# Designs tried in a protein design chat: VHH binders against p53848r504to814. Part 8

Target 1, 311 residues: p53848r504to814
Amino acid sequence: TYIMAIFNATPDSFSDGGEHFADIESQLNDIIKLCKDALYLHESVIIDVGGCSTRPNSIQASEEEEIRRSIPLIKAIRESTELPQDKVILSIDTYRSNVAKEAIKVGVDIINDISGGLFDSNMFAVIAENPEICYILSHTRGDISTMNRLAHYENFALGDSIQQEFVHNTDIQQLDDLKDKTVLIRNVGQEIGERYIKAIDNGVKRWQILIDPGLGFAKTWKQNLQIIRHIPILKNYSFTMNSNNSQVYVNLRNMPVLLGPSRKKFIGHITKDVDAKQRDFATGAVVASCIGFGSDMVRVHDVKNCSKSIK

## First folded at step 19 (VHH)

Design y06
Fold by ESMFold2 at other seeds, look of step 19:
Structure y06 (fold): chain B 311 residues (1-311), chain A 119 residues (1-119)
Amino acid sequence: as target 1 above (311 residues)
Amino acid sequence: QVQLVESGGGLVQAGGSLRLSCAASGFTFSSYAMGWYRQAPGKQRELVAAITSGGSTYYGDFVKGRFTISRGNAKNTVYLQMNSLSVEDTAVYYCARVETREGYWIFYWGQGTQVTVSS
């Protein structure tokens, strides 16, 4: 299992005053500490750098500002002699293809795209041109301003577009008994599969892709819990779709899965009416549940406390 | 438009043989993989045999050497020779053009031909 630590290179991370390089040195020191804490407990660490907020309804930084916030930091991390470079994996959280291009030039390993290519039609071409790059294909609906209004997942919609569904290497009796309870994860799987087809058609390789069901993007807090429990279904999901006089079969089996359970709003709903310290414990319990249900990578804000809850 | 027309199905006694043909039109036949699939009532469609554009062949485990897929590129036709038939082979047999991608497949199906094996 890999742990992905979130680092936000946002205005709150940059102080007013001083040169850009002074802020970068402070951020680099924070990253070095984060990496050392993670590597004390793990063989490697993934650092996910974000220069533009993807919070619902947030105002989006310009492409130029996103580059200014994130690219120099990635370069500084890669150039540091204080880090074991063979154990530090760099990810950039961006939905913009030009930001991805710049990050690749300075040594990023992973493009983490919450939109799954929906927000920038050139993203897949960038990934395809760089076969060494891992791409996180995430599920959302709509855009930053509309996604929270699109959290209605219904079985009828599945029946209109999907001819057959399969969950490989599971007890078929359990699936049949759970169909009403699994509508959400099956909708997510089908929508991811449709984006997956587009990625492959644009030259992205299957081995470049990691699946993210998109906790908190077009989902309620209760839906986030369903997704976590049903990760085994997503990891073994396949389906067919009819199209004119052809049929398309998509197999998502054995694709690596990322979960990001550490969002403050999500944890707040789980630990409603409890103090802040108990919420930190609840975050660790949620992360442990994600791993117990088979996620391959977990994205967290607090690496140290989450790592303890697992071990 | 891709069109696949199966023929040669029908009723055959157990232990007998049957040859299916699939005439293809609307595409460059020699450039594509072709396959035979079957579907019994209430069951999922399953691979019987496939043949690549280069002539390599693959068979479902249940075939056990009894069936042979071949292609006549000059006639735009794919064939399935079925020997030693048993009642378990009763199904609708579909010809398919198969396009393989990484992790997904596109199937163009014929209308199917019924094969019924009597004891």
Scores: ipSAE 0.557, ipTM 0.812, lowest interface PAE 1.1, mean pLDDT 78
Fold by ESMFold2 at other seeds, fold request of step 23:
Structure y06 (fold): chain B 311 residues (1-311), chain A 119 residues (1-119)
Amino acid sequence: as target 1 above (311 residues)
Amino acid sequence: QVQLVESGGGLVQAGGSLRLSCAASGFTFSSYAMGWYRQAPGKQRELVAAITSGGSTYYGDFVKGRFTISRGNAKNTVYLQMNSLSVEDTAVYYCARVETREGYWIFYWGQGTQVTVSS
C-alpha cells in the first residue's frame, strides 16, 4: 500500500521584502523532514501539496493565488539536493486545469482532482496531453459550497439509464442481499464510471487513472464508513447503461483506489472525543481498516503515526 | 443508422448444426469488428464469438472449438457456424457491432434470433 502525505501550503509571512521566499524555505524544510521520516519506514513517499482548501463551504483561493502558493513549492521540492528524488512522488491537490498545467511544468507526478473533472472541463485534455502523469479521478457532487447538502444516495442519480450491474462479473440481481446494502457505493461507482468515460473520450489512458470515492465529499461520516467497508465492491464493479441508441459497458474492475480517511471531523464522530492522542490512535485504526479492505493508497496527515499502525 | 438483422435460428436436436447470419446496413461494414452474443433466460448475455475487421477471431471459453465466426465483407454479413449443439446452447443469439475503448465498450445490437436445442 502507498502512503500519501498531506501538505497544505500556507503563506505565513508579512515581510515586505521576502514573503514568498521565507514561506517556501520554511515549507521546504517541513517537507524534507516529512519525507525523511516517511522514507525511514517506506521505500517511497507521495507528497500531496494543496494551495486551495477543498473543505465544504471553504472560501476558494483564486487561481492566481493557488499558483503562487503551490507551484514555487513544488519546484523547490524537485530542485532540492536534500531529497532522494527517485523516492519522492509529488502530487498536487487541484481541480483547476491551469494549475495542473503549471504543476506539470515544474515536475509534479500526480494530479489529485477531488472533482473528477466536474469543476473544470479542460482538465481531461491536460491529462491526455501528458501521458506520464497519474490522475486521481475522485467523486463529489455539486461544488464546494453545495456538496454537503447532496449526500443523498437512496436513489441512483443515473436512474433508468443503468441496465445491468456486476460485482466480480456476477449480476448483482443474483446477489439480492448484497444489492440492498450497497446502494451507496454502487451509486458512487456509476458516477465515477460516467466521468471515466469522459476522461477516456478525451484521450486519457486507463493506466493514468486512480479512482477515489471521495470520503467526506458529499458524504456523511456514516457514509464514509460504508464506503470503506465496501471498497471491494468498487474494485470489482462494472455496469451497463443505455446511451444514444447504443449500450455502453463500463468496467472499473482492478482500478487502483485511493482513500483519504483522516479528516478531523470524521474521526471526531467515530471517537466521540476530542483528546488528541485518542484521535491519533483512531486515525491509525481507520487507516489500517482501509488497507485491510483493499485500498491501494491512503492519504493521511500524520505519516509517522499512521505508519506505526500499519506495521 | 446501424441496423443488424439476424436469421438462421430455430429448433435443432442435440448434436446438430445451425448457421446464423447477420445482415448489416447503415455503416461501412468492412471497417468494424462484429460479434455474436447469447442470452438464456435468467442468465447474463455472454460473448460467443467476435471477428475484427482484419479477420482475427475470438471465442468464449464455452465454445471449445464447436463454433466458427466468419464475415463476408462483400455481402455485409457476419456468420456463426454452430456444430455439436447441446441443450446448454439454447438461447437468443444477438449480432453486434462492437467498439472497444480503454475499459469501456459500445454495443449496437440486433433484435436476436432464437436457437432451441432439444434433448
Scores: ipSAE 0.587, ipTM 0.792, lowest interface PAE 0.8, mean pLDDT 84
Fold by ESMFold2, fold request of step 23:
Structure y06 (fold): chain B 311 residues (1-311), chain A 119 residues (1-119)
Amino acid sequence: as target 1 above (311 residues)
Amino acid sequence: QVQLVESGGGLVQAGGSLRLSCAASGFTFSSYAMGWYRQAPGKQRELVAAITSGGSTYYGDFVKGRFTISRGNAKNTVYLQMNSLSVEDTAVYYCARVETREGYWIFYWGQGTQVTVSS
């Protein structure tokens, strides 16, 4: 399993970057420490840099501000002689195609797009023009200001065009017996599948794509737990749907899956009344569960504690 | 407008033979892969046979050499010769044009033709 370490270059965080936001050298030193901590235990590390908050209802930095916050930092990381560059993978957390373009110019490896292309219609074209770039296609609904109002999945059990569904290591009778309990992960799979089709149709290659069910985006804390438990369903999911005068079969099997369980509000609901430092250990337990249910990549804030939980 | 019209289905006794035909129109037939699929009541639709534009053929495991898919590009028709039929072959048989993408497929189906095998 790969670990993606979060580095926030945003003004609304003190946990990992707020105090150092304006000073690239200080941010770089923090990142070098994160990388060395991770590389002590792992063969490689993925650093996910964010210059614009994607928390529900957060105030969005302008595109120009996002570029100013994130691109010089990515360039500094890539140019550092204090990092083993073949072991450090850089990701940028952005939903803007022009930010992705600039990040690619300075050596980013991964575009982590929480919107799955929903927020910027030019994103897939940028990814398609750069076949060496990995793209994280994440599930959400609506936009930053509306997504929490769109977490009602009970009405979307099968979708109006869905003909058949398959979970490859589960008999169809067993799936029917679990339909009420799995409505969420199946709807997430269908909606990811629809975005996946659009990505492929725009020239993105399957080998560029990791899928992310989007913990905390258009989901309640209880729904996050369902998604984590049901990752095996998503990893083995396929379905057919009607498309006018044709039928489309989409196979998500064997696609790499990323989970980001380290959202503080989500962990707080699980650990109710536990002090903040003990929540780091609860986060590690949740990360271990994500790995135990089969996620291929886990996005975390605390690399040391979470790395020990992976064992 | 892709149009696929199956014919040749019907009632046949076990051990018998049928030949299905699928007339295609509305597209450049010789450029596409074609297939035959079947669906019995209560079961999922399954591949019987497929043929590429270049003539390479593929068969479902249950066929066991009994069926042969072929295509007549001059007539825009795909065929399924079915020999040694058994009651387990009773199903609606569908002709399909198949488009392959990366990790997803587009099927254009005919309306199907019923094949019923009696003991």
Scores: ipSAE 0.559, ipTM 0.795, lowest interface PAE 1.0, mean pLDDT 80
Fold by ESMFold2 at other seeds, fold request of step 23:
Structure y06 (fold): chain B 311 residues (1-311), chain A 119 residues (1-119)
Amino acid sequence: as target 1 above (311 residues)
Amino acid sequence: QVQLVESGGGLVQAGGSLRLSCAASGFTFSSYAMGWYRQAPGKQRELVAAITSGGSTYYGDFVKGRFTISRGNAKNTVYLQMNSLSVEDTAVYYCARVETREGYWIFYWGQGTQVTVSS
């Protein structure tokens, strides 16, 4: 299982007359330490750099500001002689195609897009033009300001266009027996599948794509738990849908899956106990559950403690 | 508009043979892969045979050499010769134009023809 470590780029003091190199140098030193600590425990490390918050209801930095915060840092990481570049994988957390383009120019490996291409219609074209780039196609609904009001999964968003659903190594009867318990993960799978079709139609290759059910994006904390438990369903899911005068079959089987369980609100609901030891253990138990149910990559804040849970 | 019309189904004794035909219209037939699929009551629709525009053929595992797919591009028709039929072959047989993508497929279906094999 891969570990993706979160790094939030701090505001650049450059605009206040500060020293641009000095701010980048401090961030780079933090990243070098993070990478060396992770590489003591793992054969490789993925660093996910974010210059624009994707938290629900957060104020979005401008595209120019996101570039200013993130692109020079990515360039500095890639140019560092203190890092084993063959063991450091760089991801940028962005939903903007122009930011993705700039990150690719300076050596990023992964575009981590929480919107699955919903927020920027040019994103898939950028990924398709760059076949060596991995793309994380994530599920959400609406936009940053509206998504948490859209966490209602009682009805299927694709409605009557969905004709049949399958979970491989089961028959249709087994899926029907579980239908009330699995409505959430089936909704997520269908909506990911629709975005997946659009990605492929725009020239993205299947081997470029990792899927992410989007914990905390248009989901409550209880829904996050359901998704984690139902990852095996998502990993074996396929369905048919009507499309104009044809039927389309979409097979998500064996797609690599990313889970990001380290959200403050989600962990807070699980760890309402005041004991710091129990909170640390609960966080690690959630990460271990993600892996146990089949997550191929987990996105975390605390690499050392979560690494113990993975092993 | 893609149109596929199956014919040649019916009732046949076990061990017998049938030849299914599928007349295609509304597209350049010779440029597309075609297939035969079947669906028995309560079962999933499954591949019987497929033929590419270049004439390469593929068969479902259960066929075991008993069926042959072919195409007559001059007649815009795809055929399925079915020999050594058994009761397990009883199903509705569907002709399809099939387009393959990475991880998803597009099907244009005919209305189907019933094949019933009596013991």
Scores: ipSAE 0.560, ipTM 0.796, lowest interface PAE 1.0, mean pLDDT 82

Design y06
Fold by ESMFold2, fold request of step 23:
Structure y06 (fold): chain B 311 residues (1-311), chain A 119 residues (1-119)
Amino acid sequence: as target 1 above (311 residues)
Amino acid sequence: QVQLVESGGGLVQAGGSLRLSCAASGFTFSSYAMGWYRQAPGKQRELVAAITSGGSTYYGDFVKGRFTISRGNAKNTVYLQMNSLSVEDTAVYYCARVETREGYWIFYWGQGTQVTVSS
């Protein structure tokens, strides 16, 4: 399983006007320490840099501000002589195609897009033009301001256009027995499949894509738990749907899966009324559960402590 | 619009032969892969044979050399020659235009023709 470490390129809100000259160097030093700690325990590390918050209902930085926060930092990481560049993989957390373009120019390896292309119709073209770039296609609904109101998965968004569903390496009888309990993950799989079709139609290659069911994006904390438990279903899922005079069959089997369980509100609900030591253990147990259910990559805030849980 | 019309089905004795035809219209036939699929009652539709625009052919494992797919681009027709038929070959046979992408497929189906093999 791969570890993706979160790094928020956030300005210091309590410093005055002299701070901008120290921001990049301070951030780079934090990243160097993070990477060295991770590489003491692992062969490689993935750093996910974000210059714009994607939390539900957060205020979005402008594209210019996102570039100013993130691109010089990525460049500084790539140019650092203190890092073994063959062991450090860089990801940028952005839904904006122009930010992705700039990140690619300075040596990013992964575009982590929480919107799966929904927020920027030019994103897939950027990824397709750069076949060595990995793209994380994530599930959400609506936009940053509306997604929390769209976490109702009792009905399928694609409705009656879905004709058949399959979970490979599980017979159809077993899926039928679980249908009411798996509505959520099947919804997510179908909606990812729709975005996947759009990506392929725009020239993105299947080998560029990792899928992410989007924990905390249009999901409640209880729904996050269901998704984590049902990752084996998503990893083996396929379905057919009608489209005008044609039938489309989509096969998501064996696609790599990323999970980001380290959400503040989500962990808070799980660890309510426990001391700090037990809360840290519970956080690590959630990450270990993601790995145990088959996540190929986990996105975490605290790499050092979460690495102890992975063993 | 894509139209596929199957013909040549019917009742045949075990060990016999049958030739299916699929007349295609509404598209540039020579540019697309074509296939034959079958569906027995209570079973899922399965690939019998496919032929690419370039003439390469593929067969389901159960065919075991008994069936041959071919295409006549001048006639906009795809064919399935079925030899050494057995009762297990009884099904509705569907012609399809097939478009392959990475990890997803688009099918345009005909209405199907019944093949019944009697012992």
Scores: ipSAE 0.578, ipTM 0.814, lowest interface PAE 0.9, mean pLDDT 82
Fold by ESMFold2, fold request of step 23:
Structure y06 (fold): chain B 311 residues (1-311), chain A 119 residues (1-119)
Amino acid sequence: as target 1 above (311 residues)
Amino acid sequence: QVQLVESGGGLVQAGGSLRLSCAASGFTFSSYAMGWYRQAPGKQRELVAAITSGGSTYYGDFVKGRFTISRGNAKNTVYLQMNSLSVEDTAVYYCARVETREGYWIFYWGQGTQVTVSS
């Protein structure tokens, strides 16, 4: 399992110039510490840099501001002589194709897109033009301001167009004990599959894609728990859907999976206590559960404590 | 607009033979790969045989040399010759135009023809 360490490059500022942002040198020192903590137990570490908050209802930085916050930092990380560059993988958390382009120019390895291409129709073209780049195709609904109102998974968004569903090549209709329990993860799988088709049709290669069910994006904290428990379903899921006069079969089996359980609100609900030490423990326990259910990559804030759980 | 019409199904005794035909229209037949698939009750649809536009053929593992797919491009027709049939071959057989992508497939199906093999 890979560890993906979150680094938020999102200082609170409306002023011109860099003097109101965190110093690049200070940010780089923090990243070096994160890397050392992870590499103590792991062969490599992924650093996920975010210049625009993607938390529900957050105010979205402009594209120009996102670039200004994130691209110089990515360049500084890649140029650092204090980091083992062969062990440090760089990811940028962005849903904007132009930000992805700039990050690729300065040596990013992964584009982590919480929208799965939904927010920027040019994203897939950028990924397709850069076959060495890994793309995280994540599930959400609506946009940053509306997604919390769309966490209703009792009915399938693709509706009657879905004709058959399979888990481990067995028709879900023959698995009554799983059918009612897995509606949420199957919804997510179908919607990811629809975006997956569009990515492939735009020239993205399957080997570039890692999928993320999007914990905390259009999901309640209870739904996050269900998703974590049902990762084996997602990793073994395939389905057919009708498209005009044709049928499309989508096979998500063996796609690598990312989980990001380190959500402040989610952890707070689990603990019923916002105390920092109890949040750290709960995060570690949730991370261990993600690994136990088969996550290939886990995205965390607390690298030191979670590194042991992942190992 | 793609239309595929199967024929040749029916009731056959075990050990017998059937020849299925699929008449295609609404597209340039010679440019596309074609296939035969089958579906028994409660099972997923599975590949029986496929033939490329260039005539290369592929068979499902269970065929074991008993079936032969062929195409007549002048007649816009794909055929499945089925020999040595057994009860396990009982299914609805579908003709398909198939487009392969990475990790997903596009099928244009016929309506299917029932093949029933009695012991």
Scores: ipSAE 0.524, ipTM 0.766, lowest interface PAE 1.1, mean pLDDT 84

